VHH binders against Iron-regulated protein A (irpA). Designs and how they scored, part 5

Target 1, 312 residues: Iron-regulated protein A (irpA), of Synechococcus elongatus (p12608)
Amino acid sequence: LITNQTIQGFVDQVVVPSYVSVAAGATQLEQALQTYQQAPTAANLEAARQAWRVARDRWEQTECFAFGPADSEGFDGAMDTWPIDRQGLKTAAAQPVEQREDSRKGFHAIEELLFAATEPTLSDRQHLVILATDLTKQAQGLVTRWQQASDQPAYRSVLLSAGSTDSAYPTLNAAGTEIVQGLVDSLSEVASEKIGGPLETQEPDRFESFVSRNTLSDLRNNWTGAWNVYRGQRSDGVAAGSLQQRLQQQHPVIAQQLDQQFATARQALWAIPEPIETNLASPRGKVAVLTAQTAIAAVSDTLERQVLPLVQ

## First folded at step 11 (VHH)

Design y05 (from x02 with S30T Q104H)
Fold by ESMFold2, fold request of step 14:
Structure y05 (fold): chain B 312 residues (1-312), chain A 119 residues (1-119)
Amino acid sequence: as target 1 above (312 residues)
Amino acid sequence: EVQLVESGGGLVQPGGSLRLSCAASGFTFTAYAMYWVRQAPGKGLEWVSEISGSGTSTKYPDSVKGRFTISRDNAKNTLYLQMNSLRPEDTAVYYCAKWRRYPHAFDYRGQGTLVTVSS
């Protein structure tokens, strides 16, 4: 099922462009926070908050391929650890950011200082710039680790060498397993934990981006990222050699089921009114959230039970 | 399926040494950072070491720094913890782990291996 074209498309049409997009978003967030620090107007605060949402959107589309450098070199932890240590974040301002625990930096540390109060304090504004500079450094570092060789090969090269004994992926199916497992893990995490946790406990603050009311956008971007990996590209259509196209050719019943399940999950996710954090307040909101949870779980289940065995 | 199988624990006198092993399977080992964590009786999990996917970067808390050395053999899919100058407070069940992204927590799956440091 998995070919060299499948892997190359995944890397060159989805992964690398997505990480480049994240780095650009992090840079814009850093600039917006620098502007807000220098001129702390309501307009500049709103621009910084919007820049955070844009960077967050881009990052959440990378969730299903957070293997390799994102994990092995700690970029995901540095950028996206949740929950944060709120008490430690307050006292951490004197601590060099590169030496901090992951729970005191990254997207959610920035989220806390930027959104939790009506307006950040002067100390918060200074701290936000430090955190955003580190986020930009991490995002750019992740791009570098995928695109450029150093004392380790570029991760693009690691994946594109799949099928050789000197690759981390000694067969094409080993690379395929990583790609499909990433889809399964991301979507099952969305259904069982990101949605399932708050729904089970009836505690809105268990939604990941509760502080900024951004959780629904996160979930929609998780879906979009998985959809892009499945299709092999970020634009509309189906890429040649993509997982979707290969399944359509070789296992059309599975492909048809999966295509329908992705579409149903999208419809359910986009039907949830913003913000998802208040949907637990009404039975109608709970039904919308449960419908989305069930639809996303179905995608993950089909990938795990029917697609994953085809690459193992 | 992901499997992590710990071994090498035992009874050791204070000041002694042990080497723990973790056999990993079911995933591309080098694509992931690996961790040792421990749980003393009646206590929560405590992180004791981290190693990058390539093995070139390691981290330790102050409580074990200089005494414990994490390493990995990527050709054998095996993680190691060399434990020297052992103390009674090192007594715990030791687990090897991956990192779970949401909620962020250690993903340990084996039964662990018991280390007892006692005279």
Scores: ipSAE 0.586, ipTM 0.837, lowest interface PAE 2.0, mean pLDDT 91
Fold by ESMFold2, fold request of step 14:
Structure y05 (fold): chain B 312 residues (1-312), chain A 119 residues (1-119)
Amino acid sequence: as target 1 above (312 residues)
Amino acid sequence: EVQLVESGGGLVQPGGSLRLSCAASGFTFTAYAMYWVRQAPGKGLEWVSEISGSGTSTKYPDSVKGRFTISRDNAKNTLYLQMNSLRPEDTAVYYCAKWRRYPHAFDYRGQGTLVTVSS
């Protein structure tokens, strides 16, 4: 099922462009926060908040391929740890960012300072620039680790060398397993934890981006990231050699089911009214959330039970 | 399926040493940072050590820094914890773990290995 073209498309058409896009978003957020710190107007605050949402959208599309450097070198932890240490964050401006625990930096630390109050304080504005500079460094570092060799090979090369002595993936199927497992884990996490946790506890502040009211966008971007991996590209259409195309050719019944399940999950997820955090208060809101949860779980279940065995 | 199998625990006197092992399978080991965590009786889970995928970066909380050493053998898919100068408060079940992305928490799957430090 998995070919060299499958792996190359995954890396070159989805993973690397996605991380480059995240780094660009982080850079724009940093610039917007620098501008806001220099001229703290309402317009500049809104521009910084919007820049955070754009960077966050791009990051959330990378959830299903957070293996390799994102995990093994701590970039995901540095950028995306949740929950944060709110108390420690308030005093952390005196701590060098490179020495901080992950719970005092990254997207959610920036979210807290930028969105929790009507306006950040002077100290917060200075702190936000420090946090955004670090976020940009981490995002650029992740791009570098995928694209450039140093004391370790570029991770692109590790994946493209699947089946050789230069790769951590001794077969094409080992790389395929990583790709499919990433899809399974991301979508299962959305259904069981990101939606399921708040729904089970009936606590809206258990939604990950409650402070900014960005959780529904996060979930929609998680779906989009998985969809892009499945079809092997970020643009419209189906990439040659993609998982979707290979399944259509070799296992058309599974592919038809999975295509329908992705579409059903998208429809359900986009039908949830904004913001998701208020939908626990009414039966209709709960039904919309539960419908999306069930639809996303179905995608993950088909990938795990029907597709994953084909690459093992 | 991810499997993590811990071994090497036992009864040891204060000041003694133990080496824990964790056999990993079902995933590309070097693509993930690995962790040791522990749970003392009646207590919550405590992070004990972290090692990068390549093995070149390690981190420890102050409670074990200088006494514990995490290492990995990527050719054998095995994680290790060398524990020296053991104290009674190190008594716990020790687990090796991956990172779970949401909520960000440790993903441990094994039975763990009991370390008891007492006379």
Scores: ipSAE 0.569, ipTM 0.827, lowest interface PAE 2.2, mean pLDDT 92

## First folded at step 13 (VHH; from y05 with W99Y)

Design a2
Fold by ESMFold2 at other seeds, look of step 13:
Structure a2 (fold): chain B 312 residues (1-312), chain A 119 residues (1-119)
Amino acid sequence: as target 1 above (312 residues)
Amino acid sequence: EVQLVESGGGLVQPGGSLRLSCAASGFTFTAYAMYWVRQAPGKGLEWVSEISGSGTSTKYPDSVKGRFTISRDNAKNTLYLQMNSLRPEDTAVYYCAKYRRYPHAFDYRGQGTLVTVSS
């Protein structure tokens, strides 16, 4: 099922452009926070908050391919650890950011200070710039690890050499397994943990981006990232050699089922009233959230039970 | 199916050494950082060591730094923990783990291996 074209499209049309987009968003967030620190107006605060949401959107589309450097070199942990250590974050301002535990930096550390009910203080604004500079460094480092060789090969090259004796992916199916498992893991975590956790406990502050009220956007971007990987590109259409196209050619019943399940999940996710964090209070909101949870789980279940065996 | 199988625990006297192993399968081992964690009787899970996918970067808490050494053999899909100068407070079940992306926590799946340090 998996070809060289499948892997190349995944890397060059989805993964690398997505990480480049994240780094650009992180840079814009850093600049907005520098401006807010220098001129702490309400307009500059709102611009910084919007820049955080844009960078967050881009980052959340990468969740289903958080293997390789994102995991093996700690970029995901440095950028996106949740929950954070709220008490430790308050005392960490004097600690160099490169020496901090992951729970005191990254997107959610920035979120805590930037979206707090009390307006950021002068100290908070200085701290926000430090955090955003580190986020930018991490995002740029992740791009570098995918695109450029150093004492290790560029991760692009690791995947594109799949099937060769020297690759971490000794067969095309090994690379295919990584890609499909990434989809399964991301979507199942959305259904079971990101939605399921708060729904089960009835605790809205268990939603990942409760402080900024951004959780629904996170979930929609998780869906979008998975959809892009499945289609093999970030734009409309179906990429040649993509997982979707290969399934349409070789297993059309599975492909039809997945296409419908993705569409049903999108419809359910976009039907949730914003913000998702308040939906736990009403029966209508709970039904909308449960409907989305079930629809996303169905996509992950089909990928795991029917597609994953085809690449193993 | 991801599998992590720990071995090498046992009973040792204070000052002794043990080498733990973790056989990994069902995933591309070098694509992931690996961890050792432990759980002492009546206590929560404690991080013990971290190693990058390539094996070139390692981290330790102060409680074990200088006494424990994490390593990996990517050709054999095996993680190791060399434990020297063992103390009674090192008594615990030791697990190897991946990092879970959400919520960020250690993802251990084996039964662990018991290390008992006593006279």
Scores: ipSAE 0.643, ipTM 0.857, lowest interface PAE 1.7, mean pLDDT 92
Fold by ESMFold2, look of step 13:
Structure a2 (fold): chain B 312 residues (1-312), chain A 119 residues (1-119)
Amino acid sequence: as target 1 above (312 residues)
Amino acid sequence: EVQLVESGGGLVQPGGSLRLSCAASGFTFTAYAMYWVRQAPGKGLEWVSEISGSGTSTKYPDSVKGRFTISRDNAKNTLYLQMNSLRPEDTAVYYCAKYRRYPHAFDYRGQGTLVTVSS
């Protein structure tokens, strides 16, 4: 099922452009926070908050390919650790950011200082720039690790070498397994933990981006990222050699099922009213959240039970 | 299916040494950072060490720095923990783990290996 074209498209049309987009968003957030620090107006605060949401949207579309450098070199931890250490963050302003535990930096540390109070303090504004500069460094580092060789090969090259006995992916199916497993893991985590945890405990502050009320956007972007990987591109349509196209050609019943399940999950997820964090308070809100959870779980189940065996 | 199998635990006198092993399978080992965690009797889970996918970067909490050394053999898909100058407070079940993104947590799946430090 998996070809060289499948792997190249995944890397060149989805993964690398997604990380480039994240780095651009992080840079724009850093610039907005610098402007806000210099001129702390209500308009500049709102611009910084919006820049955070844009960068967050882009990052959340990368969840289903968080293997390789994102994991192996700690970029995901540095950028996206949750929950944060709120007390330690308050006292960490003098601590060099490169020496901090992951729970005192990244998206959620910025979220806390930027959104938790009506207005950040002077100290918060200075701290936010330090955090955003580090986030930009991490996001750019992740792009570099995928695109450029140094003391280790570019991860693009690692994946494109699939099928060589010297590769981390000695067969095409080994690379295919990584790609499909990433889809399974991301969507199952969304259903069972990101939605399921707060729903089971009835604790809305257990939603990941509760502080900014951004959790529903996170979940919608997780779906979008998985959809992009399945289609092999970030734009509309179906990429040649993509998982979707290969399944349409070789296993059309599975492809039809997956296409419908993705569409049903999208409809359910976009039907949840904002903010998801308040939906736990009403029976109608709980039904909408449960419907989305079930629909997302169905996509993950089909990928795990019917597609994974085809790449192993 | 991801599998992590720990071994090498046992009874050791204070000041002694042990080397733990973890055999990994079912995933591309080098694509992931690896961790050792432990659980002492009646206590919660405690992070013990971290190693990058390439093996070139390691981290330790103050409680074990200078005494424990994490390493990996990527050709054999095996993670190690060399434990020196062992103390009674190191008594625990030790697990190897992967990173879990949400919430930040350790993804451990083996039965662990018991280390008992006692005279």
Scores: ipSAE 0.692, ipTM 0.876, lowest interface PAE 1.5, mean pLDDT 92
Fold by ESMFold2 at other seeds, fold request of step 14:
Structure a2 (fold): chain B 312 residues (1-312), chain A 119 residues (1-119)
Amino acid sequence: as target 1 above (312 residues)
Amino acid sequence: EVQLVESGGGLVQPGGSLRLSCAASGFTFTAYAMYWVRQAPGKGLEWVSEISGSGTSTKYPDSVKGRFTISRDNAKNTLYLQMNSLRPEDTAVYYCAKYRRYPHAFDYRGQGTLVTVSS
């Protein structure tokens, strides 16, 4: 099922452009926070908050390929650890960011300082710039680890070498397993943890981006990221050699089922009223959330039970 | 299909040493950082060590720094923990783990291996 074209498209049309997009978003967020620090107007606060949402959108589309450097070198932890240590974050302002635990930096540390109060304090504004500078460094580092060799090969090269003795992926199917497992892991986490956790506990503050009310956007971007990987590109259409195209050619019944399940999951997820955090309070809201949970789980189940065996 | 199988635990006197192993399968081992965590009787999970995918970066909490050494053999898909100068408070079930990304917590799947430090 998996070809060299499949892997190259995945890396060059989805993964690398997505991480470049994240780095650009982090840079824009850093600039907006610098402007807000220098001129703490309501307009600049709103611009900084919007820049965070944009960077967050881009990051959340990368969750289904958070293997390799994102995991092995700690970039995901540095950028996206949740829950944060709220008390430790308040006491850490003078501590160099590179010496901090992951629970005191990254997207959610910035979210706390930027959104939790109606207006960040002077100390918060100074701290936000420090955190955003680190986020930008991490996002750019992740791009570098995929594109450039140093004391380790560029991860692009590791994946494009699949099937050779020098690659961590000694067969094309090993690379295919990583790609499909990434889809399974991301979507199953959405269904069972990101939606399922708050739904089971009935605690709205268990939604990941409760502080900013951004959780529904996060979930929609998780779906979008998975859809992009499946189709092999970030734009409309289906990339030549993509997982979707290969499945259409070799396993058309599975492909048809999966295409429909993705569409049903999108429909259910986009039908949830904003913000998702208020939907636990009403029967209609709970039904919408449960419907999306079930639809997302169906995509993950088909990928795990029917597609994953084809690449193992 | 991710499997993590711990071994090497046992009974040891204070000041002694043990080496734990973890056999990993079902995933591309080098693509992931690996961790040791432990659970002492009546306590919650405690992070014990971390190693990057390449093995070039390691981290330890103050409670074990200087006494424990994490390592990995990527050719054998095996994670190790060398524990020296063992103390009674190191008594625990030890697990090897991946890091779960949501909520960020340790993802351990084996039965663990019991280390008992007593005289």
Scores: ipSAE 0.608, ipTM 0.845, lowest interface PAE 1.9, mean pLDDT 92
Fold by ESMFold2, look of step 15:
Structure a2 (fold): chain B 312 residues (1-312), chain A 119 residues (1-119)
Amino acid sequence: as target 1 above (312 residues)
Amino acid sequence: EVQLVESGGGLVQPGGSLRLSCAASGFTFTAYAMYWVRQAPGKGLEWVSEISGSGTSTKYPDSVKGRFTISRDNAKNTLYLQMNSLRPEDTAVYYCAKYRRYPHAFDYRGQGTLVTVSS
């Protein structure tokens, strides 16, 4: 099922452009926070908050390929650890960011200082710039690890050499397993933890981006990232050699089922009114969230039970 | 299927040592950081070590720093935890783990291995 074209499209049309987009978003956030620190107006605060949401959107589209450097070299932990240590973050301003635990930096540390109060304090504004500079460094480092060799090969090269003796992926199916498992794991976690946890406990603060009320956007971007991987590109359409196209050619019943399940999941996620964090207050809100949970789980189940065996 | 199989636990006296092993299969081991976590009786999970995919970066909480050493053999797809100067409070079931985002999930596989530190 998996060809060299499948892997090249995944890397060059989805993964690398997504990480470049994250780095650009992080840079814009850093610049917005620098401007806000220098001129702490309401307009500059709103621009910084918007820049955080944009960078967050881009990052959340990468969740289903958080293997390799994102995981193995700690970029995901440095950028996206949650929950944060709120008390430790409050006292950490003097601590060099390089020496901090992951729970005192990254997207959610920035989220806390930028959104939790009506407006950040002077100390918060100084701290936010430090955090955003580190976020930018991590995002750029992740791009570098995919595109440039150093003590380790560029991860692009690791995947594009799948099937050779020099790759961590000794067969095309090993790379295919990584791609499909990433989809399964991301969508399963959305259904069972990101939606399922708050729904089970009825605790709105169990939603990951509760502080900024950004969780529904996170979930929609998780879906979009998975959809882009499945289609082999970030624009509309279906890439040649993509998982979707290969399935359409070789297993059309599975492909039709997946296409419908992705569409149903999208419809359910986009039917949830903003913000998801308040939708648990009523039976109708709970039904909307449960409907999305079920639809996302169905996509993950089909990928795990029907597609994953085809690449293992 | 991702499989993580822990071994090497047992009964040991305070001050003693144990080496835990975790055999990994079903995924590209080097693409992931690996973790040891433990669960003492009646307690929640506690993170006890982390190692990068290449094995070149390690992290420990203060409770075990200097006593525990995590390592990995990427050629054998095996994770290790060397535990020295063991204390009664180290008594727990130890699990090796793979996870994507803290704290949403640890991807635990297998039964864990019991370490009991007592006289």
Scores: ipSAE 0.587, ipTM 0.822, lowest interface PAE 1.8, mean pLDDT 90

